# VHH binders against Serine/arginine-rich splicing factor 11 (SRSF11), part 8

Target 1, 81 residues: Serine/arginine-rich splicing factor 11 (SRSF11), of Homo sapiens (Human) (q05519r33to113)
Amino acid sequence: EVIQVTNVSPSASSEQMRTLFGFLGKIDELRLFPPDDSPLPVSSRVCFVKFHDPDSAVVAQHLTNTVFVDRALIVVPYAEG
Key: E = the ipSAE of ESMFold2; O = the ipSAE of OpenDDE; V2 = 0.75 times the mean of E and O plus 0.25 times the DockQ between their complexes.

## First folded at step 4 (VHH)

Design t6 (framework vhh_7n9e_1)
Fold by ESMFold2-Fast, scan of step 4:
Structure t6 (fold): chain B 81 residues (1-81), chain A 122 residues (1-122)
Amino acid sequence: as target 1 above (81 residues)
Amino acid sequence: DVQLVESGGGLVQAGGSLRLSCAASGFTFSSYAMYWGRQAPGKGREWVSGISGSGGSTAYASSVKGRFTISRDNAKNTLYLQMNNLKPEDTALYYCAKEGTIEWSGPDFDYWGQGTQVTVSS
């Protein structure tokens, strides 16, 4: 299952996101938008994390409102549209 | 209540200039990056330019770099695109976009504007 993490600091790296969410379980895929080296100016970023174990995605939602780098994360389940 | 209203488009001859405006409402304008995109007849959409919430950082597509200038007036909740040295290939519907959620398949933006038509004659 996939979670969507919004309100991610523009200074956060994909490695830092992987470290944070890796504590909750094995990560199959992690994508941070815009990418770390993007020239696009943004005030915040969004990260998608696909866990190997669906239970890890449920637990990850408890990280909502956790301050990471300089702001609180918003973690929600990513439902396929 | 998020609204983006573009204006300033029109018909100009190659080599001319045009200034587009985007009036924003319904959100804290200075807290979000803003973008200009365009879609030409018979072509796909393309990103044109972006500006950070404070206005401290800007970025441009290679096709417009040096010719277009993005700016914003946070006191007026307005985004601008100054277009100089226009070329026929700049003919497109121009729309502004607020920083939004990116889809899993890749970066995409939430576009609330209807767009303003820019036509550059040869």
Scores: ipSAE 0.000, ipTM 0.162, lowest interface PAE 12.4, mean pLDDT 79

Design t7 (framework vhh_7n9e_1)
Fold by ESMFold2-Fast, scan of step 4:
Structure t7 (fold): chain B 81 residues (1-81), chain A 122 residues (1-122)
Amino acid sequence: as target 1 above (81 residues)
Amino acid sequence: DVQLVESGGGLVQAGGSLRLSCAASGFTFSSYAMYWGRQAPGKGREWVSGISGSGGSTAYASSVKGRFTISRDNAKNTLYLQMNNLKPEDTALYYCAKEGTFTYGSPDYDYWGQGTQVTVSS
């Protein structure tokens, strides 16, 4: 299962996201958009986390409303569309 | 209802200038980054420039850096692109985009307007 994390600070890094969500279980893939080295200005970023264990994805939704860096994260199951 | 309306395109000779505008409505304009993109006939969409919500940060594609200037007026909900020293290869439909959702496989932009045509004669 993949989760979608929105309202991620522009100054957060992929490493910081990996550290935060890594506490919840093994991460198979983590993608932060735009990437850490992107020159594109954005108001916030979006992170996708694929956990090895689907249970970790369910638990990760508890992090919704957690302040990370400078703003509260929004964590939802990733759905196409 | 998010709405973006581009204007200011036209026919211009090489070396000339144009100023494009994008009127935005339906969202809190100052809270989102805005972008300009373009599409030449038979080609895919190409990112041109971007500006942060506050206007404090800007970025440009290498092909336009030094010639184009992006700006915004948050009181008027309007995005601008000042295009100087235009070249025939700048001929394209220009459109603005609101910062949008990123998909797992690729970045995406939320809303694109209908565009405004820029034609640069040689």
Scores: ipSAE 0.152, ipTM 0.529, lowest interface PAE 4.2, mean pLDDT 86

Design t8 (framework vhh_7n9e_1)
Fold by ESMFold2-Fast, scan of step 4:
Structure t8 (fold): chain B 81 residues (1-81), chain A 123 residues (1-123)
Amino acid sequence: as target 1 above (81 residues)
Amino acid sequence: DVQLVESGGGLVQAGGSLRLSCAASGFTFSSYAMYWGRQAPGKGREWVSGISGSGGSTAYASSVKGRFTISRDNAKNTLYLQMNNLKPEDTALYYCAKEGTLTFSEGPDYDYWGQGTQVTVSS
């Protein structure tokens, strides 16, 4: 189960996202776009988190509207394909 | 509807300068990062430069760093690229792009690319 986290601060790091969402359960995969080393300026970043346990993805949606770094996160379920 | 219209391209001698403009409409310009990209004959699209919505952060491809300057005028909804010390290898169609959505599998994307303005640098 994958969640999509939008409105992520441009200054947030993959490590910070792993720390925040890792508290909710084992993370199988986490991708933050653009990547931490990208020179590409963006107004916000998007993070995708694949949890080992689908229940963790449900709980993570409670983090919607949580201020992280400098802005409130938007956490929704993600389905691709 | 997002509209991006590039202008300012042309023929220039090596070592010369050009300033490209991109007129934007159909979205809140100051809320989005904007980018310049280019495509040379026989090559894929290459990212050139980007600027944050506020103009506070800029970035450049290594091939243009120190020669090109990206800027924006949010009051006029216009993006600029000042191109100095142009080289023949800068010959390409230049287009602007609005920050777009991202997907898990495909990664970063641009919402819209303009039709472009041709830059030709003679040796």
Scores: ipSAE 0.013, ipTM 0.386, lowest interface PAE 7.6, mean pLDDT 83

Design t9 (framework vhh_7n9e_1)
Fold by ESMFold2-Fast, scan of step 4:
Structure t9 (fold): chain B 81 residues (1-81), chain A 122 residues (1-122)
Amino acid sequence: as target 1 above (81 residues)
Amino acid sequence: DVQLVESGGGLVQAGGSLRLSCAASGFTFSSYAMYWGRQAPGKGREWVSGISGSGGSTAYASSVKGRFTISRDNAKNTLYLQMNNLKPEDTALYYCAKEGEIYWESPSYDYWGQGTQVTVSS
């Protein structure tokens, strides 16, 4: 029920990620690294999304190669625990 | 595999300067952001500075801003930290890090070197 989203733009925000993935189903938890207020320069960011419904995690994988902000997302399942 | 080797630490008096180097290998250096962190005795790791892969963006912790300068030479796969106006509170093990993988349960950067010791006397 957790997906890992890589190749996330340094300019993307947690709220933008929540909006994008929220359309696919109810989100129990979302974490974006580094956090929005981090001064740390990065080439890309990583987002983890925990969906309430496991089916939402499967559907979200179809967003792989979707351009978001300035680059294509990579969405894969993530084993929690 | 990723290898990071820090050097340039030593003993210096307050108000002095020191330049640290980090030699990187095992990855495409210019494609990743690089960082300097430090750990004082009995304290946790503290982020000090960062630089983007191209060198076009830099950032600094408030405690070192204006005194330290981060830079990189992508042709030499080397990261630098120029430290000016050193203070006793800058005494720490300094280590470099590569932008790395982040895990859901424990988000942290994986790639830190072994470090180089900086000691600033009063």
Scores: ipSAE 0.014, ipTM 0.337, lowest interface PAE 7.2, mean pLDDT 83

Design u10 (framework vhh_7n9e_1)
Fold by ESMFold2-Fast, scan of step 4:
Structure u10 (fold): chain B 81 residues (1-81), chain A 122 residues (1-122)
Amino acid sequence: as target 1 above (81 residues)
Amino acid sequence: DVQLVESGGGLVQAGGSLRLSCAASGFTFSSYAMYWGRQAPGKGREWVSGISGSGGSTAYASSVKGRFTISRDNAKNTLYLQMNNLKPEDTALYYCAKEGTLSWTGPDYDYWGQGTQVTVSS
């Protein structure tokens, strides 16, 4: 139900990630690290998306290698604990 | 196998300067942001500065801004911290860190090196 999105552009926002993944189904929770206004320099950001429907998480993995902002996203399933 | 080795610390008088180095190995250095943190006796770890993989972006804690300069040499896999106008309150063990692995509950920065001691006398 949770996917991990890596290689997210430093300039991408939480709102943009929510819009993109929201097209695939209802999002229960989304976390982007570091947060939008963080002053920390990073090479890329990481986003976790928890979908209400597990099928949405499976479909979202097809977005891997999709260019978003300035680079290709890497979308994989995330297993917690 | 990630390794970070800090060096360059020492004893210096207030107003003095030191340059710290961090030798990195075991990963593609230019692909990751790097950070300096410090821990004073009896206190928690404090973030000091960060630099993007390309070196194009830097950031500093307000306590060190204008006095410290972070830089990197990607050809040498080395991170630097130039510390000027040192104050007694800068006394701490200084660590370098690699941009960490993130989990649902937040960042996990287990790439901290052993540290290099900086002592500033007043």
Scores: ipSAE 0.015, ipTM 0.419, lowest interface PAE 5.8, mean pLDDT 84

Design u11 (from a6 with T101S Y103G L106E; framework vhh_7n9e_1)
Fold by ESMFold2-Fast, scan of step 4:
Formats: C-alpha cells, sequence, structure tokens
Structure u11 (fold): chain B 81 residues (1-81), chain A 124 residues (1-124)
C-alpha cells in the first residue's frame, strides 16, 4: 500500500520523512521528490511511502493536517488505494 | 482557475536569441516556483529551467546552462526565459509550468500540466 504525502517543506529531508512515517510501521520504499540533492527550486515537495503492512498506510492518512517542519502535511492514498 | 499563456517563440537562425514570456493568472504568483519545459517532435517533455517564488534560486538543465536565463517579475505576474546562442537542437514547443502542476510519481517527475506553449524553431 502506497500513500502520497504533499505539501512537504522544501527543507524536509528523506531521513526526516522516513523517521516520521517509520513510527507507523515498516517502510518498504520511500521516495521524496525532488530528491534531497536536487537543484530544482520548489516551494513544497511530494513524498511516496510504501508500507510493508497495508494497515500502516491507513493509519498514516490520519497524519493529514499535521504540521511537519513548517507546514501541514496532506496525506492521501496513491493509485488503487 | 490557473491560466498560463506563453509567447515570444518564432523562427531564428542558429546563434540567434529569443525571449519567451509566460503571463500567469489565477493564483498567488510569488508563492510558487515556476518552470520552463520543452518538447521536441517525437520526444517526451523535458525540464529546461526553474526559478523559486522569490526569484532567489534558479536552476538549469545541463544542455542550456550558460545560454539560457530564467527570470520573473512578480509585480507583473510574468515569467521569462532569455535564450541566447540558440542551436538547432533547441527546436521545440516551450511550455511554462506552475509548481504543483509538475506531477511526481514513484518513478520521478511527470510533467502533467503545461500552458499551451510557444513554438521555437532554430534553423541551421
Amino acid sequence: as target 1 above (81 residues)
Amino acid sequence: DVQLVESGGGLVQAGGSLRLSCAASGFTFSSYAMYWGRQAPGKGREWVSGISGSGGSTAYASSVKGRFTISRDNAKNTLYLQMNNLKPEDTALYYCAKEGSIGWTESGPDYDYWGQGTQVTVSS
């Protein structure tokens, strides 16, 4: 199960995202766009998190509107759910 | 309702220059990064340049670095691309894009939103 996290601070790192979502369960894959080393200027970033346990993805959606770094995250299911 | 209107394209000879403009409306222009992308015939869309909302940070694809300059006028809600020393391989339809309209997938960037574009053709 994959979630899409939007409105991620440009100063947030992949390590910080992995730490935050890792509390909810084992993460199989995490991709933050643009990547930490990207020269591309952005006002916000997008993160995709694939949990090992689909229940973790459901719980993670409750983090929507949670302030992380400097702004509220938006967490939704990605693809089929 | 977000609207982006590109202009300034045309036919030029190799070594020439063009300045593209993108008039933006329907959103708080200074709050978003803006980008220029292009699509040549038979090829996918590719990113060309980007600029932060404040104008304080810019970035360029390696193929255009040193020749193109991105800028913005937040008072006029307008994005610019100054293109110098144009090459035949720069021939493409040029689009401006608002941050948030450039999609991201697990595989990387997916350029899923653009203005209508302005055609740039560079002859040898």
Scores: ipSAE 0.153, ipTM 0.505, lowest interface PAE 3.5, mean pLDDT 85

Design u6 (framework vhh_7n9e_1)
Fold by ESMFold2-Fast, scan of step 4:
Structure u6 (fold): chain B 81 residues (1-81), chain A 123 residues (1-123)
Amino acid sequence: as target 1 above (81 residues)
Amino acid sequence: DVQLVESGGGLVQAGGSLRLSCAASGFTFSSYAMYWGRQAPGKGREWVSGISGSGGSTAYASSVKGRFTISRDNAKNTLYLQMNNLKPEDTALYYCAKEGTIYWTLGPDYDYWGQGTQVTVSS
């Protein structure tokens, strides 16, 4: 039920990501790296979204290639090892 | 292959200055943030400074803010650290790092590919 969102704009916020993915279903946990208050400059950010409903994670993959802020998102299932 | 080669370290007296360079190859330099870190003898690594791919954003550890300046020359694929008003506590092996992978459990990661350049500040 976890998705990994890559190619996230450096200027996107956790609140903006929560709003975008919250439309698809209840979010249990959302983590954006680096976090919003990080002083570290980065070329892009990575967001992880844990949905309450596993079906929401499947639907969220349809958002891949959606332009958000200044670039297209890449949305894939998060595989753990 | 990603390669990062640091240079410019040396022995300097307290109050002195040094300029470190990091020559990068094997990736599109301007597309990635770059960082400087250091490791003092017998201690863990600490982050020192970072710069965005375009050079438009910089950040510094509180211990070096106002004394160190990070910069980059994307045409030359080179990262710099200008170190002014050096203190004995700045003595460390200095590494440059390329922006790395981010993991759900570990957070942001950094690619440290260089062997570092030694900076020794005498009192």
Scores: ipSAE 0.176, ipTM 0.563, lowest interface PAE 3.9, mean pLDDT 86

Design v1 (from a3, 14 letters changed; framework vhh_7z1x_3)
Fold by ESMFold2-Fast, scan of step 4:
Structure v1 (fold): chain B 81 residues (1-81), chain A 124 residues (1-124)
Amino acid sequence: as target 1 above (81 residues)
Amino acid sequence: QVQLVETGGGLVQPGGSLRLSCTASGFTFSSYAMYWVRQAPGKGLEWLSGISGSGGSTAYADSVKGRFTISRDNAKNTLYLQMNSLQPDDTAVYFCAKEGTIYWTLSGPDFDYWGQGTQVTVSS
């Protein structure tokens, strides 16, 4: 029910991620790393989205390769390897 | 094959200075942010500083802000940490880390595939 979104633009915000993934279902938790106000320099960011409905997490994986801001997102299920 | 080799650690007296180096290989160095982290005896990992791939942006933990300076030389694939005004509680093993080897979890960042680290001991 949790997805990991990688290759997120440094310019993307938590609000933008919430808007994008909110179309797919109710979001219980969304966390973007580094946070929006972090001074930490990164070339890309990582977002975790916990959906209320597990089916929304399955559908969200179809957003992989979707260009968001300036680059394609990579969406995978979040599980310990 | 990503490799990171930290050097420059040693014994220094309080108030002294030390410069750490991290030599990187196996990836396009200038394309990735680099970080310094440390682990003091009996403590968890502490993130200290980060620098963007170009070197144009830097960040520091409050514990080292104003005392430590991160820099990089992309032509030499080398990351540096200049440490000034060293304190006994700066005693730790220091590691460099590459963006992409940081484990981002719901609890925050964690680091994997560090080099061997370099020991810094601040004592009189």
Scores: ipSAE 0.015, ipTM 0.327, lowest interface PAE 6.3, mean pLDDT 83

Design v10 (from d2 with T50G N58A Y102S W104S; framework vhh_enristomig)
Fold by ESMFold2-Fast, scan of step 4:
Structure v10 (fold): chain B 81 residues (1-81), chain A 123 residues (1-123)
Amino acid sequence: as target 1 above (81 residues)
Amino acid sequence: EVQLLESGGGEVQPGGSLRLSCAASGFTFSSYAISWYRQAPGKQREWVSGITSGGSTAYAESVKGRFTISRDNAKNTLYLQMSSLRAEDTAVYYCAKEVTYSPSGSYTEFDYWGQGTLVTVKP
């Protein structure tokens, strides 16, 4: 029920990610790294989304290769240890 | 110790091509997303292109269709094939390793910048 979204634009915000993935179902938790106000210079960011409904996580994987802001997203399931 | 060494820069005429390389050591290359950035004199560093550990690619709007990023995990090397070069592509080109995060927010390293390689497009 947790997805990992990679290749996220440095210009994307947590609110924009929440809006995009919120269309697919109720979000229990969303974390974007580094955080929006981080001074860390990065080429891309990583977002983790925990959906309330596991079916939403399956559907979200179809967003792989969807251009968001300035680049294509990569969405994969995240298996927590 | 993480090391990134860029090479392949040089002088080229408008419309020409160059292939840049970034040799990586000190980390598990195949596990990280790596990007190319560039910085022209007096300008801020800008992102050019990135490739994830899985091989998915992305490009800045200014280079789409002209540049191709690729990686060779067996050789721990990142490439940038540049074609149809323009005067505005003149810059020092750098490669940078991405930070790895877990859902809890723990991470391994911040971006590491190499020494850079100079590309000059001369009319």
Scores: ipSAE 0.018, ipTM 0.415, lowest interface PAE 5.6, mean pLDDT 80

Design v2 (framework vhh_7z1x_3; at its last look DockQ between E and O 0.11; V2 from the best seeds 0.00; counts 0 for: pae E 4.6 > 2, placed apart)
Fold by OpenDDE, look of step 5:
Structure v2 (fold): chain B 81 residues (1-81), chain A 122 residues (1-122)
Amino acid sequence: as target 1 above (81 residues)
Amino acid sequence: QVQLVETGGGLVQPGGSLRLSCTASGFTFSSYAMYWVRQAPGKGLEWLSGISGSGGSTAYADSVKGRFTISRDNAKNTLYLQMNSLQPDDTAVYFCAKEGTIYWSGPDFDYWGQGTQVTVSS
């Protein structure tokens, strides 16, 4: 039920990510790295989204290559262990 | 294969300056943010500075802000750290690190060099 989203724009906020993936289903947890208040410069950000419904995670993978803000997202399933 | 090689460390007196270099290979250097971190004796890793792939954005830890300057030459695949006004508590092994893997548990750096020793002492 966890996805990893890579190639996230440095300009994207955690709230924007939550809004985007929230349309697909209930989100139990969302982590954006680096976080919004981090001083670390990065070429891209990474977002982890834990959906309440595993089916939402499957649907989320279809957002791969969708341009968000200024980057085409890559959405893949993520194994925590 | 990714490789990072730090150079420029040494012994310097308090108030002195050093310029560290990090030569990168095995990846598209300009596509990744790069960072300097250090480890002092008996202490954990400390993030010092970062610079975006293009060099357009920089950041510094409060401990080194105003004294250290990070820069890069993408044509030379080289990262730099200009260290001024060095103090004894800056004594540490200094590493350059590549922007890398982010885990569910938190961010991490992909690759590090062997580090270069910086010793600040009278």
Scores: ipSAE 0.042, ipTM 0.436, lowest interface PAE 2.9, mean pLDDT 91
Fold by ESMFold2, look of step 5:
Structure v2 (fold): chain B 81 residues (1-81), chain A 122 residues (1-122)
Amino acid sequence: as target 1 above (81 residues)
Amino acid sequence: QVQLVETGGGLVQPGGSLRLSCTASGFTFSSYAMYWVRQAPGKGLEWLSGISGSGGSTAYADSVKGRFTISRDNAKNTLYLQMNSLQPDDTAVYFCAKEGTIYWSGPDFDYWGQGTQVTVSS
């Protein structure tokens, strides 16, 4: 039920990520690393999304190579249960 | 293959200190920010701290600010976390992570190391 989203723009916010992935299903948890308020300069961010329905996680992987903000997302399953 | 190996965990009493190490291989260590994250029993991943590739910038989650110090030694490809004033709520498996890269394991390979267990208990 958890996906890992990488190559996320450092300008993307957790609210923007929640809006995007929320179209695919109910989100139980969303965590963006580094968090929205971090001063750490990074080249990209990582987002973990836990969906209520595992089928939403399968659909979400089809967003791989979709440009969001300034670069293409990479979406893979996260196998931790 | 990116490999990260965490060490330095153990059992410690409340108020105690530990220093974690993470040795890195398979990538140009100094080119990437590095993070420490943890996972407590029954909880999701928690981002704790990050440090820029050069070591010139750091950031901390509010839950650890003032108690934990991240550092790196780029000559030794090693990331550190000094943890002071440990409390039971700090009990977790601690992992180091490389910024911004997908990894999902092929059968036996993992971007995340095995982690190192930290247990804070009397």
Scores: ipSAE 0.209, ipTM 0.600, lowest interface PAE 4.6, mean pLDDT 81
Fold by ESMFold2-Fast, scan of step 4:
Structure v2 (fold): chain B 81 residues (1-81), chain A 122 residues (1-122)
Amino acid sequence: as target 1 above (81 residues)
Amino acid sequence: QVQLVETGGGLVQPGGSLRLSCTASGFTFSSYAMYWVRQAPGKGLEWLSGISGSGGSTAYADSVKGRFTISRDNAKNTLYLQMNSLQPDDTAVYFCAKEGTIYWSGPDFDYWGQGTQVTVSS
């Protein structure tokens, strides 16, 4: 029920990620690294989205290769551990 | 395979300066952010500074702002830390770190080297 979103723009916000993925279903938890308040430079950001409904995680993978801000998102299932 | 090698540490008097270098291999250096971290005797790791892959963005911990400057030379696969106005409490092993894998629990520093010892004493 968790997806990993990589290649997220450094300019994207947690609010923007919640809006995008929230459209696909109820989000139980969303984590964006580094957080919006972090001054830490990174090449790209990584977002994890935990959906309430596992079906939402499946359909979210269709957003792979969607350009968001300045680059294409990569959306894959996340194996917890 | 990723390798990071720190050099440039040594003994310096309070108020002195040192420049640390970190030579990277095994990855496309310009594509990743790089960081400097230190560990003082008996203390945990302290993040000091970071620089984006292009060198266009830098950040510093409050403890070193105004005294330390991070830079990189992507043609040489080398990261630098210029340390000025050194104080005895800057005594630590200094590590460079590559932007790591990020997990649900948070970011990990996948690779850092052996470190280079900086001792500030009279």
Scores: ipSAE 0.168, ipTM 0.603, lowest interface PAE 3.1, mean pLDDT 85
ESMFold2 (binder alone), look of step 5: mean pLDDT 80; pTM 0.808

Design v3 (framework vhh_7z1x_3)
Fold by ESMFold2-Fast, scan of step 4:
Structure v3 (fold): chain B 81 residues (1-81), chain A 121 residues (1-121)
Amino acid sequence: as target 1 above (81 residues)
Amino acid sequence: QVQLVETGGGLVQPGGSLRLSCTASGFTFSSYAMYWVRQAPGKGLEWLSGISGSGGSTAYADSVKGRFTISRDNAKNTLYLQMNSLQPDDTAVYFCAKEGTSWSGPDFDYWGQGTQVTVSS
């Protein structure tokens, strides 16, 4: 299962996102948009995390409304097909 | 549905200026970064410039830095690109793009037919 994390600070890095979500379980894939090396300015960023274990995705939703860097995260299930 | 409509292209001589506009609908415009990209004849897509949702931050590709200026009017849901000191190599179709949210894909979305800019004498 994949989670979508919105309201991510422009100052947050992929490394910081991996640290935060990595303690909840093995991460198969993490994508932060725009990427850390992007020259594009942004008002906020969006992160997608694919956990190896679906239970980790359920637990991660408890991080909704947790302040990270300078603002509260919004964590929801994400399904794309 | 997200819709972006580019206007303002045309024929201009080298050294001339043009101002492009992009009218947005279907989303909260001020909440998303916006970008300008172009595709020259026989070439791939080239990213040119970006602006944050608030307008407080901008970025430019080296090929256009100092010549092009990106801006936005959030009250009018409109993105602009002021192009000065135009060169024949600026001949391209110009597209505006919204900050992407896709899991599987690009870091921006783009829509519409673009607007043609031709720099020729």
Scores: ipSAE 0.000, ipTM 0.117, lowest interface PAE 14.5, mean pLDDT 77

Design v4 (from a3, 14 letters changed; framework vhh_7z1x_3)
Fold by ESMFold2-Fast, scan of step 4:
Structure v4 (fold): chain B 81 residues (1-81), chain A 124 residues (1-124)
Amino acid sequence: as target 1 above (81 residues)
Amino acid sequence: QVQLVETGGGLVQPGGSLRLSCTASGFTFSSYAMYWVRQAPGKGLEWLSGISGSGGSTAYADSVKGRFTISRDNAKNTLYLQMNSLQPDDTAVYFCAKEGTISWTLSGPDFDYWGQGTQVTVSS
C-alpha cells in the first residue's frame, strides 16, 4: 500500500504531492524527503505515499513518466525492510 | 567504481582550524550535491553541511553554522570543509557523501559512505 516516488522536483512541496496522489485515494501517510523546510541541497527528492486502499497504490503506478513541476516522476511499489 | 577519499584531519587545539578535502572519482562530480557528515565517539551520525552541484547553494547544521564553510572545485573534483573555531565536541571521523549515497526511508535518511573518513581530534 506504500509507493515510492523518485525524481521529484526540488521545487515540489508536500502539499502538492498530497494533492496529486490524493485524487487516487485516501492517504494514510505521506513523507517527502528532504522535508519542505530542509536546508539540505538536492537535485531531486523522494516521496513515500501510504494509501488506505491497496488498489490506490496500484493505480498510482500509472503516474510513472508523468511530468510534475519540471520532470517525470518515477513511481514504484515500496516495502520497508 | 565511485570513490571518495577524505584527507586533512589531524590533532588540533581548541580554537584551531583545519581544512578537510574530499577527492571524488568515478562519476560526473559537478552533477551531484555533496555533503559533509561526522560521527563522534559515543554519538550518532550528524549531517553538517551540503553544497549543490554548481556550488551556488549551501546549507549548514546549526551546530556548525558560522564556524564551518563548505566549498567545491569542480575542475579538480574536490570538495572542501574549512573548519574554524574548533571545539573538543568537534572530535569525530568526518566523511564526505554524494547525493546518491543517501537512502531515504519512511523513517528518514540512511547514509552510505564511500570513503574511510578522516579523523579530527580537538584536544588541549
Scores: ipSAE 0.033, ipTM 0.451, lowest interface PAE 5.4, mean pLDDT 83

Design v5 (framework vhh_7zox_3)
Fold by ESMFold2-Fast, scan of step 4:
Structure v5 (fold): chain B 81 residues (1-81), chain A 123 residues (1-123)
Amino acid sequence: as target 1 above (81 residues)
Amino acid sequence: DVQLVESGGGLVQPGGSLRLSCVASGFTFSSYAMYWVRQAPGKGLEWVSGISSGGSTGYADSVKGRFAISRDNAKNTLYLQMNRLKPEDTAVYYCAKEGTIYWTLSGPDFDYAGQGTQVTVSS
């Protein structure tokens, strides 16, 4: 039920990610790293989205290769390890 | 093929200074952001400072104003000037290349390429 979104623009916000993935279903938890207020210089960011409904996580994977802000998102299932 | 060799750590009294160095090889150093991260005894990883390929810098709030990151692209070397050191700065310091610091639901993690350099701030 958790997806990992990589290749997220440095200028994207947690609110923008929540809006985008919220269209696909109820979100139980969303974390964007580094956080919006982080001083860490990065070329891309990573977002984790935990959906209430596992079907939403499957649908979200279809957003892989969708341009968001200035680059294509990579959306995969997340497994701890 | 990425190799990072940290040096410059040691024992220093509170209020003292140290300069850490990291010599990089195996990649085009000037093309990547570089970072300093640290791990204190019994604690998790903490990002300390970063410098982009273009020279823009960032610092964790805990070190802002006391530490200065810099790079010498001609020498493939990253530096961390540490001033007004505190006991809380005691840690093993690691040099990291962009792409080796990554995030998990539990926080940051990284694939280190070097052994790190121990900094101990104690009287």
Scores: ipSAE 0.118, ipTM 0.483, lowest interface PAE 4.0, mean pLDDT 85

